VHH binders against q9y6x5. Designs and how they scored, part 332

Target 1, 379 residues: q9y6x5
Amino acid sequence: LPPKLLLVSFDGFRADYLKNYEFPHLQNFIKEGVLVEHVKNVFITKTFPNHYSIVTGLYEESHGIVANSMYDAVTKKHFSDSNDKDPFWWNEAVPIWVTNQLQENRSSAAAMWPGTDVPIHDTISSYFMNYNSSVSFEERLNNITMWLNNSNPPVTFATLYWEEPDASGHKYGPEDKENMSRVLKKIDDLIGDLVQRLKMLGLWENLNVIITSDHGMTQCSQDRLINLDSCIDHSYYTLIDLSPVAAILPKINRTEVYNKLKNCSPHMNVYLKEDIPNRFYYQHNDRIQPIILVADEGWTIVLNESSQKLGDHGYDNSLPSMHPFLAAHGPAFHKGYKHSTINIVDIYPMMCHILGLKPHPNNGTFGHTKCLLVDQWCI

## First folded at step 14 (VHH)

Design wf3 (framework vhh_5j56_2)
Fold by ESMFold2-Fast, scan of step 14:
Structure wf3 (fold): chain B 379 residues (1-379), chain A 127 residues (1-127)
Amino acid sequence: as target 1 above (379 residues)
Amino acid sequence: QVQLVESGGGLVQPGGSLRLSCVASGFTFSGSDFYAIGWFRQAPGKEREGLSDIHGSSEGFTSYSDSVKGRFTISRDNAKNTVYLQMNSLKPEDTAVYYCAAGEYIRGSDHWTYDYWGQGTQVTVSS
């Protein structure tokens, strides 16, 4: 039978949590599998961009999901909040489930991974759930496992998304040990449930499972606010995205807006689009605005108001606090192997290799992940 | 549609106790990890302050602001779709209008959104 892969994301799972909390179920998973201690994500370190980078192997400027809130200057379209159903936003790349369905004539299944409830290049995941936060992890897992066992053509690629620990990270902040301990224990129990369900259904021994995340989390504070209204009046610009990376569309001369912003705060860098650091790979897309503001770690950009956030992400991708991890188990993976670091764009070509798919051109490097795989030479 | 109704406010002396109730209708907060009911307060001339919340998950995760931790306790009765705030050791600075609100987290929002609010109940702590 063809190789099968289940890709699981726990949103906002900072790599450092593995060192500071106990995860008995995840540790049992890793003992017979592999662990990548840090995954260097793409900039900006946000949910939609990084989830799409995992499944396309592309930087945000290349796949077009450049933020959770976007404006496209060519078409004049707006993307905000949960209004993510327009295929226009997703069509600049081909995610792995589309490739899986078109190259192999196989099925894909999805429980709420960003983009899987949208037809991309006229192809939607064979089996999917429309996004609904009220649907339990158990129901998402039940649907995925049913589709993995009872599909023709067979489901060879499946995704499962869960909003924690991101939701609690924002509410409590990552330094709230009491609340985060309870949240992370529940996530470990969900990992235990996942493994038990796969074993009970006879899927465990022949299924490749990847558990990863899109980004980390850092502590925020009411003492670390940047009031944008102190720098510039709203009449001079349209705000496309606010914090911690503000996307500014000038209503007047761009240089004049830049000059009003550039010395506003010592805790914020102000970039004209062409001056955005090359290492971010965040420049060559019409959805990246003419001026970008980047707050320092733990600082929140506000509009003459307080912020209730005690945790946030979106910051510089060089920050370890922004890094997730990757753990994997299955016939493709070594047992008991630890690796230090990969890039998040490297996950896509590795998954294509496991599934026998020809990857679309991408920014990942297969060599970075080959040491995880039993069928590869590692030096 | 979602409705929240507060009750149990009133006048109490310093050191006294009150129990506030919030009755929810139009949604089921029990059983969802990403729904919460929270208690907030606002005194005249002050910003609205978050005090406590309880999640709809089976674990019923709770939180408390530093100003009320150890004095206030949040709880729920799922059969009545009601959330309670037990307020002990009340101080004059606890005088405010108390609101309950229904909150939701969705992927990519980066914050909990409290879109549905009760009308509020007055709590006055005075001799």
Scores: ipSAE 0.780, ipTM 0.891, lowest interface PAE 0.7, mean pLDDT 92

Design wf30 (framework vhh_5j56_2)
Fold by ESMFold2-Fast, scan of step 14:
Structure wf30 (fold): chain B 379 residues (1-379), chain A 127 residues (1-127)
Amino acid sequence: as target 1 above (379 residues)
Amino acid sequence: QVQLVESGGGLVQPGGSLRLSCVASGFTFSTSDFYAIGWFRQAPGKEREGLSDISGSSEGFTSYSDSVKGRFTISRDNAKNTVYLQMNSLKPEDTAVYYCAAGEYIRGSDHWTYDYWGQGTQVTVSS
C-alpha cells in the first residue's frame, strides 16, 4: 500500500526552545525517530512564505508568496492574512498536495496549512478546513485522523497547522520564561495527544509524521523602535509591508525615496531591489517592491507610534533565533538519529521521495536529508 | 448588538484599590486560544496604553505591562461572560479612562488585533 505522511507545523517554534524547556512527549517522539536541530528557513522569515517553501521546495522569489502582505503593481491586487484565497497569489508553484493528487491518483487532507483552502492550478486539497483560528487543535486532529483512516482514494499526504507558539511569542516575547513555559508545555501535551490518537487508531506504526515549524522568534522592545515617519513623509510612498522588513512602493522617483531612507537609522538596512543580498534569494519576483528596508534583529519599524509586540520574526534567515527544528518518526525514518542543519527547501524533495512522487524543479537538495532515511545510504 | 461594557471606576485615594468589570453584551467571549480580552487606558494628551489581557483558553494565559505588573491582576469568569481587573496600590499616574477590548490572533498577522471596544470607565486617583 502507498506510504503515508502527516506534516505538522507549530508556527514560530524556535529551535532553541528545545534546549531551554522540557518536552517529555516530543522527546519520546524523537527517541524513536530523528531530530534536525536547526532548519535554515527562507527570507523573509514569515509564516506564509516559509509554509509555502516547505511544501514547494522553492525560495520565495520563485514560489511567489514573498511576504504575509503583498502588492502586485501589474494587476493592482493586494494579499494579506485575511484575503489569501485568490489563486493568483499561489499559482507560481505547485505544492506537494497538488502533485500528490495528480501524479498518484491519491487524496490529500489539510487542517489549516496556508494555501490548502485555495484551488492552485485548479486543484484544491481533497479534504480541507477553511481557515478559522477558533477551531481547536483537537478538532483539527480529529478531522485529519478521520480522513487518513476513511478516504477513497486513500489520503497519503495530510497537513496540520497550529498558530502557537507564534501567537504567544509575539505577545510575551521568547524571553518571558513564565508565559512561554506554559505555552510550550501545552504544545508538548498536544504532541502527546497526537501520538496517542494515532496509536489508538492503528495508524502510528505505518504513518510517517514530520513535526516542524516555519520560523523562530526574537525579543523586541520599546527601546528598539525605528520611526519611519521621522525618515520620510507618507506622501512619497505607498507602504506594502511594515516590519521587520518594510516593502516600499515609491510615488515619486525611486532614487529620491531611497535617498530619504538610506541613512535614517543605524539599525536598518535600505536596499534598492537589485541590491538585495544574493544570499537572501529575494529579488526576482514582481511582488518584491522597488525598495526594501531590513531591520536589525529585535528592532521594530513603526509609523510614529509605540509597538506592543514583545516578539517578532521576519529577520535575516542566517540568525539562529529565526530557525525552527524538524522532528520525524515513521517507517521511512531512522530511530534515534540527530542531524545538525538542513535548509527548509530540502523538506519538499525528502517528502516527495517518501511518497514516491516526482518532485517539480526545486531549490532543495535531497542529499542533505539522506541520513534521516532508512532506504538511503548515508555517506 | 455587539458591545463591551466597563464598570467599577470612580474616585479613589492614592494606595487604594478598585475592581473593574468588563461584560460582553449581545455575544459570548470565545474560548479559543487565539481570542483575548484586554484592558487599556488613556489619559488626556497621552497615547492609549495596553495594561493586561487574558486568553479565552481554559488555561487563561495572562499578560501585564511593566507599569502595572505586581499591582494589577486580570481574571475571568466565563460562566458570567465577564473579565475583571483588580487594581491595587493605585497611584495618581493611574488616572485615566479604562477600556476593555476583545482581540484575536490569526495566522500571519504578527500581532493581536483589538477590534471591539467598550466606551470606557473613568478612574481618578487623587487626594
Scores: ipSAE 0.782, ipTM 0.898, lowest interface PAE 0.6, mean pLDDT 92

Design wf31 (framework vhh_5j56_2)
Fold by ESMFold2-Fast, scan of step 14:
Structure wf31 (fold): chain B 379 residues (1-379), chain A 127 residues (1-127)
Amino acid sequence: as target 1 above (379 residues)
Amino acid sequence: QVQLVESGGGLVQPGGSLRLSCVASGFTFSGSDFYAIGWFRQAPGKEREGLSDISSSSEGFTSYSDSVKGRFTISRDNAKNTVYLQMNSLKPEDTAVYYCAAGEYIRGSDHWTYDYWGQGTQVTVSS
């Protein structure tokens, strides 16, 4: 029987939540599996970019999903909302479900992972759900497990996405212990339901399961606002994305716009595209704008308005608050092994190895994850 | 197609109580973890202030602003598709037009959007 993998994402699950709250079901999962305590995500630390990095093993400048709002300077196309289904935006990389279907002539299944309801290189996930926030975790799980058991050709790669704790992290902020404890308890119960469902269906012992996330969350405040309108008039630029990373398309000379912005706030760094720090790997793509503003952790860029946002992400990927974790269980993984850190781009080549797929060229390093795997040795 | 109708406002003395109701159509309060009803207020010459919200999830997660925490309680009746704001220990500073609004969270939006608003109900605390 071919190896099978279920990849589960809980959006916005900050790694430090594991230390500050009780997760009995997740801890039982980890006890018989592996835990990576911190996953260093890609910049910018946002949902669509990082979810696509997980399944392609590429930095954002390479896979082309560089933000949740984008403008492509070469084609002059605008990405108007976060769920844009134009294949143009997604075609700069080949995600693992496409490779799975084409290399091995196997099926893939998806419950709302970003990109899975889009034909990419003329290939869409064999089984998928169109994005709809109203669909419960239980319904997503029921569809995925049905497809894992009742497909021909067999589903060997499946994805499951859930919007929490990101939705509540934005609304309440990660420091709201009362609301966050309730949200995180519910997530742990959903993990319990997932494990129970897989056991009842006879899938648990032979299925590889990865539970991870795309980013963390940091506390924001009405006291930590950067008013962009105090720096520069709207007539000088087009705003492509706002906060916490602002993407600025100049309407006048780029140097003039840069000079108006560069000393505006002590809590924001202003970069010409070629001066963006190399460590971000956020420069070599036409969808990255000529000027990028990066707010300091917990600061929100606004346009002469207050912000109701109590939590946010998108900040510098070196910040521990932006890091998710990775837990995994199954025949490919050691039992009771704890690892400190991997890069989010390392997940893709590891998953390709588990599934027996040849990875497309990528930015991940298989050596970083080999200690998690029973068929590999740590060198 | 979402419509919200507030009721229950009026004149009340300091220390008194009022219960506001918000009836929703085109939206169900037990339909999704990613829908919520919030209560907001606006007094003359002041910015609109968020007071409380309740999720449509089975748990009914609630939040409160510091100005009303401990005095106001939000609740829902799913059978009537109605959200209530119970306001106790009312103060003259609570005088405002009170609005209910329907909010939604969508993956990648990075914020809750309150796109559907009621017309508001006046609450006056005097005498």
Scores: ipSAE 0.774, ipTM 0.893, lowest interface PAE 0.7, mean pLDDT 92

Design wf32 (framework vhh_5j56_2)
Fold by ESMFold2-Fast, scan of step 14:
Structure wf32 (fold): chain B 379 residues (1-379), chain A 127 residues (1-127)
Amino acid sequence: as target 1 above (379 residues)
Amino acid sequence: QVQLVESGGGLVQPGGSLRLSCVASGFTFSGSDFYAIGWFRQAPGKEREGLSDISTSSEGFTSYSDSVKGRFTISRDNAKNTVYLQMNSLKPEDTAVYYCAAGEYIRGSDHWTYDYWGQGTQVTVSS
């Protein structure tokens, strides 16, 4: 029987929420499994880029999903959002569900993970749901567990995505303890429901389950705004993405646009594409614009208006506030083991190992996750 | 088609109270985790500001701007598909057109978008 893996994402689940709030169901899961306290995500620390990095093991410059809003200078195509089903945007990498389906008569299943409702290299997840925010966690869970139990050929890789605590993190900010406490308690109860459902269906004992997230969240304020319209007239450039990483496509000479922006605010860094710090691995792709602006943590770039966001992400990936966690349970994983940190790109080669798949070339390092696995030596 | 209709505006003295109502049609208030109804206002020559919202989730999460916190209370009646804004201790600076709007959160949007708006109801607080 091939090994099975369920990968679960709670969007925007900041790692230190685990220290500041109670998670009885998640703690029971961890007690008999493993916890990675911090996952260092890729830059930019946004939903679509990091979800695709988890399933490809690639930096954004390599997999091509470089932002939630993109422009490709070679083809002149625009990527708008989750309703854009053009495979062009996703075809620079091969996600794990595609590799899973192309080896040994295996199926994949997906409930709302970014990219799973798009054919990538002419291969779409065997079972999937088109993205719809109105579909409940229970309905997503019901479909995933049905597909894990009743599919032919068998589903060996499944994904489950939930928009919280990201939605509430943006609305209330991560420092609103009253509202965040209620949201995080609901998430913990959903984790309890997930475990109970898998046990009732006889799936729990033989299924590997990873619970993770794409990024964290930081507190924003009306007192921390950068008004881009005070820096440069909009006739000089096309805005591809705004905040907290602005993607600028000049309509005039690039150096002239750069000079208008470079000293505009002490709370953002302005980079020509070739000057973007090497540590970001955010340079070698036609979808990365000629000038990027990177706001300091908690600062919001606006166009001559206020921002209603009390929380945001997308900031420097060295910031602990941007880091998610990873918890896992199942036959592949040790019991009661805590690990300090891994890179988000390391998840892909670990998952390939668990499933017995040959990974595509990737930026992850299998050695970073060895201590989590029962069949490996912790060196 | 989503339609929102505000009522309950009017003229009051400083320190007075008003209750605004927002009735939705073509949209159900209960059951979705990623929908909300919000109250906004706009005074002449000022930017539109968000005041309060309530989620359509079973928990009915609420938020308030600092300018109205402790004075205004948002609530919902799911059977009547109505959201209320109870406004107490009204001040002359609360004078504005008050709008009801329906908001949604979508993965990757990084903010709640309020795309469906009522026509507004005038609130005037004068001495």
Scores: ipSAE 0.765, ipTM 0.884, lowest interface PAE 0.7, mean pLDDT 92

Design wf33 (framework vhh_5j56_2)
Fold by ESMFold2-Fast, scan of step 14:
Structure wf33 (fold): chain B 379 residues (1-379), chain A 127 residues (1-127)
Amino acid sequence: as target 1 above (379 residues)
Amino acid sequence: QVQLVESGGGLVQPGGSLRLSCVASGFTFSGSDFYAIGWFRQAPGKEREGLSDISWSSEGFTSYSDSVKGRFTISRDNAKNTVYLQMNSLKPEDTAVYYCAAGEYIRGSDHWTYDYWGQGTQVTVSS
């Protein structure tokens, strides 16, 4: 029987939530599996970019999903959370479900992972759900488990996406322990439901399951705002993305726009594209705008208005608050092993190994994840 | 389409109580984790302030801003598609137009959007 893998994402699950709250179901999962305590994500630390990095093993400048809001100056196309289905945006990389379908006579299944409802290189996930936030976790789980059991050719790679704790992290902020404890308890109960469903269907012992996330969350405040309108007039630029990483397309000379922004706030860094720090791997793509503003942790860039969000992400990927975790269970994984840190791009070559797929060239390092795997020698 | 109608505003003395009602119609998001109904207020010359919300999930998660926590209570009657805001120990600073709004969250949006708003109901707290 071919190996099978279910990849689950809980959006915005900050790694240190595991230390500050109780997760009885997740802890039982980890006891018989593996835990990576911190996953260093890619910059910018946003939903669409990091979800695509997980399934391609590429930095954002290489896979082309460089933000949740993007503009391409050559084609005049815009990308957003409400306009994400044009294959143009996704075609700079080959995600693992495409590789799974093209290299092997096997199927893929998807419940709302970003990109899975889009044909990429003329290949769409064999089974998928169009994105709809109204669809319950239970319905997503029911479809995934049905497809895992009732498909020919067999589904060997499946994905499951859930918007929490990101939605509540934005609303309440990660420091609201009362509200976050209720949300995180519900997520733990959903993990319990997932495990129970897989056990009832006879899938649990033979299925590899990865539970991870794309980023963390940090506390924001009305006392930590950067008013861009106090720095520069709207007539000088087109705003492509705002906060906490602003993407600026100048309508006048680039140097003139840069000089108006450069010393505007002590709580943001202003970069010409060629001056963006090399450690971000965020420079070599036409969708990255000529000027990028990066707010300090917990600061929100606004246009002469207040912000209602108490939590946000997108900040520097060196910040522990931006890091998710990775937990895994199944025949490929050791039992009861804890690992400190991997890079989010390392997940892709590990998943290719588990599925027996040849990975496309990528930025991950298989050696970083080998200690998690039973068929590898860990030195 | 989603429509929201507020009622229950009026004039009260400091220390008094009012119950606001928000009747929702045209919605199909009952039981959803990513839909909520919230109460907001706007006082003259001030920006709009969020006060409380209740999720349309089965748990009915509630939240309160620090300015009203312990004085205001949000609740829902699912059979009547109605959300209530019980306001106790009212102060002159609570004088504002109170709005009911329906909000939703979508992956990658990084914020809750409150696109459906009621017309507002005036609350005046004075002697």
Scores: ipSAE 0.783, ipTM 0.901, lowest interface PAE 0.7, mean pLDDT 92

Design wf34 (framework vhh_5j56_2)
Fold by ESMFold2-Fast, scan of step 14:
Structure wf34 (fold): chain B 379 residues (1-379), chain A 127 residues (1-127)
Amino acid sequence: as target 1 above (379 residues)
Amino acid sequence: QVQLVESGGGLVQPGGSLRLSCVASGFTFSGSDFYAIGWFRQAPGKEREGLSDISRSSEGFTSYSDSVKGRFTISRDNAKNTVYLQMNSLKPEDTAVYYCAAGEYIRGSDHWTYDYWGQGTQVTVSS
């Protein structure tokens, strides 16, 4: 029987939530599986970029999803959460479900992972759900498990995406212990439902399951605002993305815009594209704008307005608050093993190995995940 | 097709109480984890301020701004398709037009968006 893998994402699941809240169902999953305590995500630490990095093993400058809001100066196209179905934006990389369908002649299934409802290189996930936030976790799970059991050719790679705890993290902030406790308990109960469903359907013992996330969350405040209108007029630039990483397209000389911005606030860094730190791997793509502003952790960039947002992400990927975790269970994984850190781009070559796929060129290092796998020597 | 209608505003003396109602048509107040009903206000010459919201999930998660925490209480009656804002210990500074809005969260938006708004109900706190 071919190996099978279910990749589950809980959006915005900050790694240290595991230490500050109780997760009885997730803890039982980890006890008989593996835990990576921190996953170093890619910059910028946003939903669409990091979800695509997980399934391609590429930095954002290489896979082309460089933000949740983008502008391509060559084609003059705009990308946002309301128009993410244009294949143009996704075609700079080959995600694992496309590789799975083309190399092994197997099926893929998807419940709302970013990009799975888009034909990428003329290939769409064999089974998929169009994105709709009103669809319950239970309905997403029912469809995925149905497809895992009732498909020919067999579904060997499946994805399941859930918008929490990101949605509540933005609304309440990660320091709201009362509301976050309730949200995280609900997520743990959903993990319990997932495990129970897989056991009842006879899938649990043969299926590899990865539970991970794209980024963390940090506390924001109305006392930590950077008003961009205080240092530059709207007539000088087009705003492509605002906060906490602002993407600036100058309407006048780039140097003049840079000079107006560089002294705007002590709580943000202003970079010309070529001066963006090499450690970000965020420079070599036409969708990265000529000037990038990076706010300090917990600071929000605004346009002469207050912000109701109490939590955010997108900040420097070296910040522990931006890191998710990875837990996994199944025949490919050791039982009861804990690992400190991997890079989010390392997940892709590990998943390719589990599925027997040849990975496309990528930025991950298979050696970083070896200790998680039963068929590998830990060096 | 989605409509929100506020009622219960009026003139009240400092220290008084009012209960605002928001009635929805074209949708129900229960169902999705990523939908909420919120109360906002706007006084002349000031920015619109978020006050409180309640999720449309089964749990009915609630939030409050610091300016109203402990004085205002949000609740819902799903059978009547109505969300309430109970306002106690009203102050002159609470004078504003109060709006009910339906909000949703979608992946990648990084914030809750309130796209459906009522026309507002005037609350005046004065002697």
Scores: ipSAE 0.771, ipTM 0.888, lowest interface PAE 0.7, mean pLDDT 92

Design wf35 (framework vhh_5j56_2)
Fold by ESMFold2-Fast, scan of step 14:
Structure wf35 (fold): chain B 379 residues (1-379), chain A 127 residues (1-127)
Amino acid sequence: as target 1 above (379 residues)
Amino acid sequence: QVQLVESGGGLVQPGGSLRLSCVASGFTFSGSDFYAIGWFRQAPGKEREGLSDISGTSEGFTSYSDSVKGRFTISRDNAKNTVYLQMNSLKPEDTAVYYCAAGEYIRGSDHWTYDYWGQGTQVTVSS
């Protein structure tokens, strides 16, 4: 029987929520598995970029999903949350489900992980659900477990995506303890349902399960706004993405736009593309615009308007508030082991190892995750 | 086709109370984790301000802006597909057109999108 892996993402699950709230079901999962206390994600700390980094092991400049809103100057195409089905945007990398289907005689299954409802290099996940936010966690779980048990060739890689606690993090902010406590309790109950379903179907003992997230969340405020209209007129640029990382396409000379922006706010860094810090690995892609603005943690860039969001992400990936965690259970993983930190790009080569796949060239380091695995020696 | 209809606005003295109603048609609000009804207001010469939200989940998660917390209460009647805003201890600063809006959250949007808006109901707090 080939090894099987289920990869679960709870969008926006900040690592330190584990220290500040009770998670009885998740703690039972961890007790007989492994916990990585924080995962250093890629910059920009947004949903689409980080979900694609998890399944490709690549920095954003290499896999091409460089933001949740993008513009390609060569093709004149626009990407957004409402227009994410064009394979053009996804074709700069090969995600693990494609490798799983092409290298091995195996199937993949997907419940709404970003990219899984798109044919990438003419290959779509063997079983998938088109993205629809109205579909319950229960229905997503039912489809995934049915496909894990009733497929030929066998499903060996499955993904499950849920939009919480990101949706509530944006609405309430992470400092709203009353509302966040209720949301996080519901997520813990969904984890309990997941484990119970896998046990009832006889999958639990032989399935590797990873529970992780793409980023964290930080508190925003009406007192922490950067009004872009106060320092530059709309006629000088096209706005590709706004906050907290603004992507600026100049309509006039780039240096003139840069000079208007560079002293706009003490709470925002302004970079010409070639001056973006090397540590971000966010430079070598045509979808990265000529000027980027990076707001300080908790600051929101606006266009002569207030912001209704009380929480946000997208900030500097060195910030602990932007970091998710990783928990895992199954025959590949040690029991009761805690690890401090890995990079989000390290998840891909680890998953390839578990599944017996040859990874495509990637930015991850297998050595960073080997202490989690029973078939590896930890140095 | 989604339609929202507000009612219950009017003239009230400072310290008074009003209850606003929002009736939704063409939209089933209850039972969805990523659907919500929100109350917003806009005073002359001011931006539209979010006041309160209630989720479509069975729990009916609620939120309030700092300006109305403790004075306003949001509630729902799922059988009537109606959301209420109980407004107490009204101040002259609460004078605005009040709107209800239906919205949803989708992955990667980084905010709740309110695509369907009522026509608004005027609330005036004065002598």
Scores: ipSAE 0.741, ipTM 0.879, lowest interface PAE 0.7, mean pLDDT 92

